# Ledger of designs, part 198: VHH binders against p49116

Target 1, 238 residues: p49116
Amino acid sequence: EGPLLSDTHVTFKLTMPSPMPEYLNVHYICESASRLLFLSMHWARSIPAFQALGQDCNTSLVRACWNELFTLGLAQCAQVMSLSTILAAIVNHLQNSIQEDKLSGDRIKQVMEHIWKLQEFCNSMAKLDIDGYEYAYLKAIVLFSPDHPGLTSTSQIEKFQEKAQMELQDYVQKTYSEDTYRLARILVRLPALRLMSSNITEELFFTGLIGNVSIDSIIPYILKMETAEYNGQITGAS

## First folded at step 15 (VHH)

Design gb11 (framework vhh_7n9e_1)
Fold by ESMFold2-Fast, scan of step 15:
Structure gb11 (fold): chain B 238 residues (1-238), chain A 119 residues (1-119)
Amino acid sequence: as target 1 above (238 residues)
Amino acid sequence: DVQLVESGGGLVQAGGSLRLSCAASGFRFEDYGMYWGRQAPGKGREWVSGISWDSKYTAYASSVKGRFTISRDNAKNTLYLQMNNLKPEDTALYYCATEGLGSDYPDYWGQGTQVTVSS
């Protein structure tokens, strides 16, 4: 069969909207987040094993895991996104919403807890100095999750997840032979992704993008976009 | 324009075999994953099997695993489904489709090829 991922799957280059505005606004944050989401879905579609599962399974897998893929992408692209600046702007907006009584205190607490979980996750990944190969395989592990309700072909999905785990193990043991237990430290980070609410991610990063349409609803359409259209979305070029 | 033309169906007795073909045109076949689906009368479409662009990965529905084999010939722009040990419950109209790359919803489906398995 060959490897699950090729060197082309390690390349994950996010192009940010430019210029960055003097004061961050919903449009800039949403545009930046949508580019990352489109890049993440295009990445998934390029995997031969993913293609082999067929369109219905592809759609179901991405619907189940898009928030996990997006969060891994945020961690991987934190520097290029200036994620800390974006999160600070969101926090300032939330604090202003408390002052103006625009949102309930309980809702703001839920959103702040989500931001703290996200910051903790990104800081943990940065501290571990996760490289491009490791990110690619972590994304593959969450993509090929056989345990989401309603999935068909679960045995095949499990096989691909196991293959991703085996190839990550091989890579880490060869590349970081001096760092005993690095793989274990990396893998224990993954369960935290499932504790993060996709609804809160939509509210924080995709406000004003879709109106009344959820990310779940647009996934089938994004997955079917042509390569040129994906490139347009992730670079802002026509 | 994208075109998919299925062939190879027919009437066969339980335990028999058939080989389906799907001739593709109008897109870069070698760049896309392909799959077979089927639809029995009065029922929705069901995914049967898929294959990656480079043939390195294949996947099968549990109901057909071990009996059906998917393959492709990129030089001929053709997708195949070898069906062995056919059962009456395999009776359906069989369609081929892309995994969605380069196609808009609804998916591009051919007219299909009818497979009827007599008991």
Scores: ipSAE 0.007, ipTM 0.439, lowest interface PAE 9.2, mean pLDDT 82

Design gb12 (framework vhh_7n9e_1)
Fold by ESMFold2-Fast, scan of step 15:
Structure gb12 (fold): chain B 238 residues (1-238), chain A 119 residues (1-119)
Amino acid sequence: as target 1 above (238 residues)
Amino acid sequence: DVQLVESGGGLVQAGGSLRLSCAASGFRFEDYGMYWGRQAPGKGREWVSGISWDSKYTAYASSVKGRFTISRDNAKNTLYLQMNNLKPEDTALYYCATESLGSEYPDYWGQGTQVTVSS
């Protein structure tokens, strides 16, 4: 069999809504996040190995890992998104909510801790200078996770995850031959993705999109979109 | 206009072989991954095997690995399942299916072809 990922899977270009407003609002943040989510799902669907698992298994995988894929996408696209500016705006809003007694202090603490974890993750990836090939394989490793509850075809999912790990190792050893421990430094970052709550990610980035419906519940419908419809969502065009 | 038509099922003795075919029409078959599922009497649908659009990747349920082989012929818009060393536990209605064809088309499963393995 050929490689798990081709050069086409390395290309991951987010197109931001334009123009950026002078003052960030929930609609701009939600549209930006939605574009990244749709780009991430389109990326996953384009992988031949992912297609071979069949629609029910594919849907279950993305439902289980969308938050990990989304977070890796945020790290990869942090500069394009001006993610630091978005997070600063959210923090400012939360601080104002504390002063106005609109939100529980416990809830605000949970959200703030999530933001700090996200900032730390993105900063660590930036410091490691993770390239496009490395991001593609890290996304493949989290996508093909055989350990989520309720999955069928776990042996094949594990095979594809191991193939992703092998190809990442080969790439890193060839491209960064002088840095013996680079792969280890990259891989130890992945467990942090599972510590971040998908519910808090939805609250931070998708409040304007989802009226009482979780991202998890809409994933099957997003995966059923045609390529033209995906492109429309990614660019904001119909 | 989208249709999937399965054939090749029948009654066979344990240890025997059957080759199933799925004729696809009404969509660009060559652009989509395909898979076989089955439904045993009184049970829900079970995924059996899948194949990527370019045949580069195949996947199998643990229960059939080493006995079944999935393949496709994009020129003929046809999906195949070669079933060897059949067991009574393989008795089921076998369906072919694709990942979603897009928002304008609902998920499609064919009507199925019955496979019955005796003794």
Scores: ipSAE 0.012, ipTM 0.484, lowest interface PAE 8.4, mean pLDDT 84

Design gb15 (framework vhh_7n9e_1)
Fold by ESMFold2-Fast, scan of step 15:
Structure gb15 (fold): chain B 238 residues (1-238), chain A 119 residues (1-119)
Amino acid sequence: as target 1 above (238 residues)
Amino acid sequence: DVQLVESGGGLVQAGGSLRLSCAASGFRFEDYGMYWGRQAPGKGREWVSGISWDSKYTAYASSVKGRFTISRDNAKNTLYLQMNNLKPEDTALYYCATESWGDSYPDYWGQGTQVTVSS
């Protein structure tokens, strides 16, 4: 077999909505997040190993891991998105809601803890200076996770995950030969992704979607989009 | 229109071999993943094997792994399933399928080819 990922799978370029509004609003944040989500789904669908598993397995994998893929994408694209500015705007909104007694303190605490976890994750990845190849393989490890409930073909998924881990190891050892423990530092970041609530991610980044449909409910439809439709969503072109 | 035509099925004794073919037309075969599924009498359809557009990756159901080999010939628009060490449990109607991403046609378009394995 060839490598699990080709150079085309390392390329991950987010096109932000333009122009950026003077004041951040729900529509800009939602459109930016949607573009990242569609880019992430298109990335997954382009992997030959993923395609070989078939549509039912593909849908189940992505429904189980979309929040982990999205969070890795936020970290990878943090600069392009000006993610710190988006999170600051969300924090200001939440603080105003506390002062106006519009939301319960417990709910605000949950959302603030989620934002803190997200910031800490992104800062950790930035501090490690994770490169494009490392992000691609981390996304592949997350995508080919055999341990989600209800999955079929788990032995095959596990083999693809192991291949992703082996290729990441080979890359890190050759590229960062002087840093013996780099791979370990990178891999211990992954469990934090499972602790982040997909429901809170939806509320923070996907508020304003028509019909308030959950992300896991639309995953099958997103995966069924033609390349031209993906490109339209990713770039905002008609 | 999209059309998938399976062939190569038949009657075979346990331990025997068969090679199934699927002739594809009406779409760019070389751009899509291809799959084999099967349906035994009174059972639902089950996925058997898949292959990427470039043949670099294949996947198999645990029940057939090591016995079946999926392959494709993009120049001939043809998908194959080499079945070795056949068991009575492999008796089913075998269908080829492709992803119908973005179109209104069903994912499983073929009429199927019957495989019957005697004890």
Scores: ipSAE 0.220, ipTM 0.657, lowest interface PAE 4.4, mean pLDDT 85

Design gb17 (framework vhh_7n9e_1)
Fold by ESMFold2-Fast, scan of step 15:
Structure gb17 (fold): chain B 238 residues (1-238), chain A 119 residues (1-119)
Amino acid sequence: as target 1 above (238 residues)
Amino acid sequence: DVQLVESGGGLVQAGGSLRLSCAASGFRFEDYGMYWGRQAPGKGREWVSGISWDSKYTAYASSVKGRFTISRDNAKNTLYLQMNNLKPEDTALYYCATHELGSEYPDYWGQGTQVTVSS
């Protein structure tokens, strides 16, 4: 059988909103994050194996793993996003909320711990110098997780995950042949993605969403977008 | 072998100042976020302040905001807490802590340094 991912699935190019405001605000951060989320979901939709599972299964998988895909996308696109600058702006907004007595100390601790976990994850991926092929396979491993509740076709999902793992192993062994422990160092990073709260990610990056719409509620809509509609959303074209 | 050693505590009068230090060893200090917590007599642990690995992001509990300043020196593997305008309710054992990404638990904690604020 053919490979799970082709070279086209390795390409992951984020286009940032323009112009960049003088002071980062919740709208710019939300638009940047939304573009990354849309890019991540469009990437998943382009995988033939994903398409073969059918619409209901596709929706359930993405609803279960969007935070993991988004976090991997943040790590992969950290430089183009100037992620450190965005996180600084989020912290400044958080500090203003604290000064106005809008947030409890426990909540602040929880949010700061989330930001640090995110920074540590992105830093670890940068230090490992994770390449585009490795990111593509890590996203595929996360996407084809058979252990989320409510899934149908779990045996087929598991086969796709195993195929992703095998192809990642083959790639790493051939490309980094003299680094015997590289695959193990990469894979040990993945469990941390499930420890990060999707609710906190949503609060930090998507607070500018109009109509109090949750990510969970918009996922079916995004997955049903036609390519032209998706491209319009990504580029900001009318 | 992760080791955190706090120092700088002592007895001080209300309105006074103290500077706490935490010397870290056994891990790549420059790669991890750090925070200060405290535990007053008969109370649970309270989070006080935190700082990211690169010093860009800091946060404070409402009870200490504007009075305490967290900082770090990655070249010296040392975390600091500058405490100004101390109040009797700040009396506690102050702990230095770090966290590690992944399923490791609990977070690494030091033994603490006692701060006593007299009225």
Scores: ipSAE 0.000, ipTM 0.248, lowest interface PAE 14.3, mean pLDDT 81

Design gb20 (framework vhh_7n9e_1)
Fold by ESMFold2-Fast, scan of step 15:
Structure gb20 (fold): chain B 238 residues (1-238), chain A 119 residues (1-119)
Amino acid sequence: as target 1 above (238 residues)
Amino acid sequence: DVQLVESGGGLVQAGGSLRLSCAASGFRFEDYGMYWGRQAPGKGREWVSGISWDSKYTAYASSVKGRFTISRDNAKNTLYLQMNNLKPEDTALYYCATEGYLGSPEDYWGQGTQVTVSS
């Protein structure tokens, strides 16, 4: 059988809203994050192995892993997004909320801990200098996770995950032949993705998308969008 | 300071219509998603409908889908709920809210406007 991913699946190009405002606001953060989320879902939908699992399985997989895919996307697109600037704006908002007594101290602490975990993850990926092929295979490993509750095609999902792992190994051994332990350093970063709360990610990056509607609720609709509609969302026709 | 003021409630017969308005001030209304919630006598708060900052996305509770329409006018800092084919079970105090950034504090909710539907 052919490779799990082709060169078209390695290409991951985020187009940012323009121009960047002088002061970052929730609109800019949400629009930027939405473009990344839609790009990530469109990327997943383009994989033939993913399509072969069928619509119900596809929806279940993305609902289970969207936060992991999104976080990998944040790390991969950190420079294009000016993620450090976005996170600094969020921290400034939290600092002002402390001074104005608008949010509970427990909530602020929870959100700050999430931001620190996200910064640590993105910094570790940057330090490892993860390339586009490595990101594509890490996203595939995360996407084809057979261990989420409620999945019905677990044996086939597991085979696709193993194929992703094998192709990543082959790529790393060939491309970084003198770094014998590179693959191990990359793979040990993945468990950290599951420690990050999808609820906090949603509040930080998607609060302006739809008032009081969860990402979980809109995933089936995004996955059914035509390619032109995906392009409209990720390039911004608002 | 954030302020939300609802209006347009009243008493109507089953099958009737009402249009609710919410006047927002004290924040950049155009930057936030908004929603309508309701609380019936002796019951908890129920989400009714939501709208994105740019009006591109709307969502509705199953109980009101096809009967209610949410809209907004960012130039006027106003949120609307058009309610058609009202039913007795729609009787509730209706309030507008924003989750704001990182969640909605209590001060982001208005006092509400009473809707009473008689059979």
Scores: ipSAE 0.012, ipTM 0.282, lowest interface PAE 8.8, mean pLDDT 83

Design gb21 (framework vhh_7n9e_1)
Fold by ESMFold2-Fast, scan of step 15:
Structure gb21 (fold): chain B 238 residues (1-238), chain A 119 residues (1-119)
Amino acid sequence: as target 1 above (238 residues)
Amino acid sequence: DVQLVESGGGLVQAGGSLRLSCAASGFRFEDYGMYWGRQAPGKGREWVSGISWDSKYTAYASSVKGRFTISRDNAKNTLYLQMNNLKPEDTALYYCATESYFGSPEDYWGQGTQVTVSS
């Protein structure tokens, strides 16, 4: 059947909104995050195996795993996003909210805990020096997860996940032949993605969405976008 | 048993400096964000400063920003607060807590360390 991913699927280039405002605000953070989300969905829809599962299955898979894909994208694009600066701005906003009694201490604690878990994940990936091929296969492994409720074609999804795992193994063994434990170190990072709350990710990064629209509700529309329309979204050109 | 032990407080003149320490035990200190809070006589508890598990993110109350510096040594399970240019209004009982473990700024497990700034 040929390889699951081509070199085209390794390329993952995020274009940030410009200019960066003097003070980071919810609109700039939301626009940056939306570009990454759209890039992640376009990446998924470009995979022939993903296309072969059909539109209903595609929608169900992305709805189930968008937070995992998004978090992997944050780690991969942390430098171009200046993610540390964005997270620091969010922390400053939350601390001001504590001082002004605008948010409950329990909610702020929950959000701060999520930020620290996200930072730990991104730091782990950076320390492991995860390359573009490894990121592509990790994204494929989380995308082709057969264990989400309500999925059809679960046997085909499982086969694609196993193919992603095998191709990652082959890549790592060939490229990092002197490091016999690298694959294990990479794979043990993945379970942490499912412990990250999609609701808190939405609050942190997508608060500036126009109207009270959930990420879950927009996924089917993004997946149906024509290539030209999609390219406009991921570059901010409209 | 989870314990936080604050130290380093004392009496100091306005404009002076103090360094507070919080010795943590009974939990994996390196996995948790930490904060310093304070309570002045006749006032409620006030959040002062927080730091992430990896020291990458810090935050400060407006009243102390530019004067206080929070830091941590994960190898020693110790949290620090460097206080410079102290003012009489900084007089308070200072305590440490984890933002992930103990809850809101009102919750802490330590006894606190008294800081008194004379004019």
Scores: ipSAE 0.000, ipTM 0.107, lowest interface PAE 17.5, mean pLDDT 81

Design gb24 (framework vhh_7n9e_1)
Fold by ESMFold2-Fast, scan of step 15:
Parts: sequence; structure tokens; C-alpha cells
Structure gb24 (fold): chain B 238 residues (1-238), chain A 119 residues (1-119)
Amino acid sequence: as target 1 above (238 residues)
Amino acid sequence: DVQLVESGGGLVQAGGSLRLSCAASGFRFEDYGMYWGRQAPGKGREWVSGISWDSKYTAYASSVKGRFTISRDNAKNTLYLQMNNLKPEDTALYYCATESYSLGPEDYWGQGTQVTVSS
């Protein structure tokens, strides 16, 4: 009956560790990424439609799409994160690893291709000037994806995804009425998110902060956190 | 907290051998590549050798290839460097680090173990 998302779901404010160090290090990058991941999961949990699917379905959906949500969050928060600076530092480290024969050339190529795909995605979203409402609905479309392997009871998830798509269409047509093809340009960017390896994202952004535990293994625990615990992780106050 | 503790260094004559060990804790050692680096007095860090998480792939700096052998024991969370036919130019502080693309050696390398090779 009501809208899938409310105005509270449009607010997506990342609080960065402060101050930014003079030289970027793994701890700063991992802390920043962790805050974004927790913010993204807290955002998903706040959606009534998501809550209605139940704990088991919620865990399965987030396990399937956390990398897509995280990547959309990177694009949305690129300026506050200084993401271009973080990615440049990672690229510099990888180039030095090639020069020092530190890593295999094939593995470095795979990781560099992932970084280039990430940069292209974030640049495309920036050029489209995606707003907060559009990001909220894109995240909802990604979250309510019925087509991930191993999901059951997909008809209700599909209905929520369709509702997200319809509400995005309504918003774009009303807000950007002069740009007839804007929705198509936005939606065509989403398939690229599924070509990005969650294992490479995890290695690039999360190795230092969470130890070397899998994001997949901690998702059920994050989703069971109380609001106060989420807020502590998002702001670094715990 | 990630901890790396190097040992096995010492004074050795040119042509001699040493075996270095790195005891790792605070992370799933078996999931990550590892490497050995070194720093000679007044010089920057130099990468020496790396090994994949499963020991399937190893790589060596040209200066040590054929003389050094990197290995690991995932059950013991330990990385090794067997150093043969040592040369005076191998004199350095040797340290271990994870081979993660997101990690700089400064955050996950130990305090190092000193290797001194006399002529």
C-alpha cells in the first residue's frame, strides 16, 4: 500500500574516521570501508518490506548482494571517502608489487581489472549526477533481487523489486521530466555490479579491520545487532 | 590484532646458510599470501620472496633466485625462508608480511630479524 521507501531511507550519511592520515594506510581504508558496510546493512534492515521477509531470507539476500550494495555505497559516498585517493593508493601499491615481483602477474591483472571496473562504475554514476532518492531505489532494486542462486520463496522478493523499479520510475519522471531517457541510462549500469568479485572487494577493503574472517560469515551477526551497536560501528563510537 | 614475529637471523660467513621463521597470529594465515622483505642500513625496503596461500606459487627477487627458498606450514601458522650461499650484500634486517593487496608492510610486518654476512 504505502511506498517501499520513506524519506528516512534516502538519508545515507557516512561518518569518516577523523582526521584523514597524511599517508593512507590499511587501517584507515578498512575502517572507512567497514563503516560503509555497516551503514549499508543498517539501511537495509530499516526497510519494512525487508523486515517482513524474515531473518533467514534477510540473511540470504544480504549474503547474495552485499558487494553490490557496498559498491553502490562507494559510488554514493565517493566524495566524502575521497575514494579516488584511496583507489590511487591501492593502484600504486599493486604497481610496486609488479615491479618487485611481489605478486603473480595474473593475480595483479585480475585485481587491476576489478579496480578499473569499480572506477568506471563510480565515474558513470557521478556523470549521471545520481541523487539520494535514485541511490536509495537502486539499492532497493539490488537488495530485492529474486535471481540469486540458492534463493527460495522468490515471488515476494520479485514483487518488492518491481515496486522499487516502479517507484524509481515515478520519481525520475516527476523530478527529471525533461530527460526522457534518464531512467534507462541509470538502470543499464546495474548489471556491471554483478561482474565484480566479492572476494576481490573483500581483499581490497576489509583485510585489516575485521581480521581475515569472511564478510559472508559475519553477515548474520551484523544483521542481528541492535540499533545502538550499528550506530557505534557507523560512527566509531562503541 | 595481527602479529608477526621473525627469528633465525644471526652472523654468518659468506657462502653460509640460515633459516628464518615468521610466527603469525591474529588472522587466518592459511587464507593469505605471505612474503619476506629486507632493509639494508641506509636503504629502503626490498621485496625478497613471496608464496601463495596454498604454496602452489612462489616468486623470488632476481638477486636471491636459486639461493633462497620460501615455504610455509599452515598448520603451524609459520612462514620460512631458507637462505643458502649467503653473500655480504644479503646483510639486512629481514621481515615478513602478508601479501594482501590492501596491506602495507608497515602495519603487519614484525620487528624483523638481523642477518649479517661477513666476507
Scores: ipSAE 0.000, ipTM 0.123, lowest interface PAE 14.9, mean pLDDT 82

Design gb25 (framework vhh_7n9e_1)
Fold by ESMFold2-Fast, scan of step 15:
Structure gb25 (fold): chain B 238 residues (1-238), chain A 119 residues (1-119)
Amino acid sequence: as target 1 above (238 residues)
Amino acid sequence: DVQLVESGGGLVQAGGSLRLSCAASGFRFEDYGMYWGRQAPGKGREWVSGISWDSKYTAYASSVKGRFTISRDNAKNTLYLQMNNLKPEDTALYYCATEGYSFGPEDYWGQGTQVTVSS
């Protein structure tokens, strides 16, 4: 039995659409988010343990946790994405909608609370200076969550989650030996991911999806894509 | 001051064709996806067809696929819908809209252009 993740699984390089428009728009945000989502799903699919669970289980796991994986990806790629600028543009759009009396106050409050939670999460990860290895293992921990309804092979999923936790512990203790409490500070951040609504994430970042297509409906197709198709989606090449 | 002005509707016989236009102003048209929707008398709004900002991606409701073609001219800030093989059930007020957030200015659509298909 080898390690759960190899060095290839630590590499997580987002290629942004280019050029960045002078004024941010819903399509640039959606294109950027879609690239991150595709990169995240390609990352998951490349893990041998994930492949071993079989296609039906893989689809169920990603449908249950895509919002957690996506949010971790946002935090990890925040600088590359200029996430603060994207969130500021979304907030500006919401404020303009309020002034034009286009939305209910309850709806606006719900969306603004979600943005605040997202900003707080990304800020907490930045303050902790989470590295690439730590992000890879945190993503593995949320991916191999055995507690989602409707899952099969829950014992095997739990085993992979425990393996991810053990390998993260070993990494942190070796790399940050002087910081005895680092692992605890990292792990207490994870429950916040489950408090964020996947429906609101979808509305904030994926409104530009044409054809009224939901993230839930496209997940099986993304997971079946060949490597060349993944590269085409994340780079926009060919 | 976003404005969308539809035109090209009218009365047509079943099997006929119409071309709708939507003139956009007050925003950077070239940066936004656009869509056509319709509302039949006594019915809710129905999404008909969408097009990406760069025209690379288009999508159609199953009821119109193969009969309608969406296109755009970014230099003219204009969206088009070519409607062929029209059916009585296509009778509706047709409006264009910018893609935006469902919690945002989803109310930014035009006043519409009436399409009436007689049997």
Scores: ipSAE 0.011, ipTM 0.265, lowest interface PAE 9.6, mean pLDDT 83

Design gb26 (framework vhh_7n9e_1)
Fold by ESMFold2-Fast, scan of step 15:
Structure gb26 (fold): chain B 238 residues (1-238), chain A 119 residues (1-119)
Amino acid sequence: as target 1 above (238 residues)
Amino acid sequence: DVQLVESGGGLVQAGGSLRLSCAASGFRFEDYGMYWGRQAPGKGREWVSGISWDSKYTAYASSVKGRFTISRDNAKNTLYLQMNNLKPEDTALYYCATETYSYGPEDYWGQGTQVTVSS
């Protein structure tokens, strides 16, 4: 049995919408976030171990962890996205919502704390200088989480998560041999992902979605998309 | 603990320039993105400009793009806004803020610095 991930799974290239608008708006932010979400789903679909679990398990797994995958993607692509600028635009929108009596002060504080946690996470990953291999394996550890309610094939999922952890350890020990505690520093970042609300992420980044649809409801459709449809979403081509 | 203190505002004629400063304390300034906002009398708050923690990325509202320049000095914990070609519609109280809060933005915006542009 070969490695869980191949070199192709390390490549994670986000293509931003073009042209860039004169100023950021909810539609541009939503399109940018949607491209990252679609890229993340395509990445998961391309893993042979993931495919082997079957359609129903794949859907349940991604529904449970999409926010964690998305947040890792935000950290990995923070520079290409100009994430700090997107967060500034979101903060401005929230301030205007207070003035228009659309949101309570308690809700604003909840959302601002979420933005703080997100920025802290992204800054810690940048400070650790997490490389492409490390990001790929962190995403695999998150994806193959056997502890979500309602999962089938939990023994197989656990095996794949353990394989991801082992391969990450081997990589870090070989590549960063002088930094004995690097793996521990990286792994202690993962619990923070589960403390971030998927509902707040959806509100911040996906407000521009057409209709009253949740990310949970569209995940099965994204996972079933034909290659041409998927490529159209990533590149914006029809 | 977080404090933001704005300065550099004043009265200026249309076409003139001003440089605003924001002195930050109580948090690790170098780890957070920063932005400038403004509020004109009788209007809601408007985002003006933002800058990443490492200064690699900046963005501007369409109304100020090409006229304003945001910058920061992480060694001095200071945010700047260079305002050129000022227009009467730029008249407002200008506030600095961090784009990432543990607390509500209204708790961490300074008192502001008044910019008044006469025609």
Scores: ipSAE 0.000, ipTM 0.119, lowest interface PAE 17.0, mean pLDDT 81

Design gb27 (framework vhh_7n9e_1)
Fold by ESMFold2-Fast, scan of step 15:
Structure gb27 (fold): chain B 238 residues (1-238), chain A 119 residues (1-119)
Amino acid sequence: as target 1 above (238 residues)
Amino acid sequence: DVQLVESGGGLVQAGGSLRLSCAASGFRFEDYGMYWGRQAPGKGREWVSGISWDSKYTAYASSVKGRFTISRDNAKNTLYLQMNNLKPEDTALYYCATEGYDYGSEDYWGQGTQVTVSS
């Protein structure tokens, strides 16, 4: 049996909007985040095992895990995105909202706690120096989660997740042979992804979306997009 | 314009076999994962089986695993479902679909192929 992921699935190249504005705004942040989201969805769509589960299961899996995939993408692309600068701009906006009494203190606390959790996660991944192969398999483990409510073919999803875990183990064992506990250190980072609210992620990164649309509602449409339409979205072509 | 034409259904006795076919046109069949879904009388739609673009991976609903086999012929732009040991509960209208299309969509409601299993 061949591998779950091929070398093409390790490639994860985010193209940022250009030029970067002198001062960050909601439009630039939303465009950058949208490009990462579309790249993440296209990555998932390209996996043969994912395609085999069928459209209903694919939609359910991505709806359940898009925030985890997006967060892994933020960590992987933190440098190309200048994520620390984006988060600083968001924090500055929130502090100004406090001073103007535009948001409740409880809500601001929830959002700040989310930002701190996100920073902690990205910093932990950076300290571990997670490589492209490791990110690809972590995303596959997250994608093929059999424990989301309402899923069909949970036994097949579980087998794909186990295959992802086995291939990650084989890769880490061969590439980082002298670090016996590296895999354990990597895997214990994953539960933190489920503690982060998808609603808060939407508010932080996707507030520039036109109209009252949720990421959950657009996922089926993104997964249906033809390659040309998808490429138009990720490159910003009209 | 994507076109999918299902065939091979019919009336069969419990324990019997049928082979369904889906002829695809209007898109690059070899680039897309494919699946079979079904809708039984009075029930919602159910995913049955899927196959990757390269036939490397297949997946099955627990209710059909071990009895059904999905396959494809990219040279013929055709998807197949071999159904063995059919049960009365397999009675349904069977549809094929690509990973990029919602078989629940009216635009995607091809003719389907009716499978009726008598007890």
Scores: ipSAE 0.063, ipTM 0.568, lowest interface PAE 6.1, mean pLDDT 83

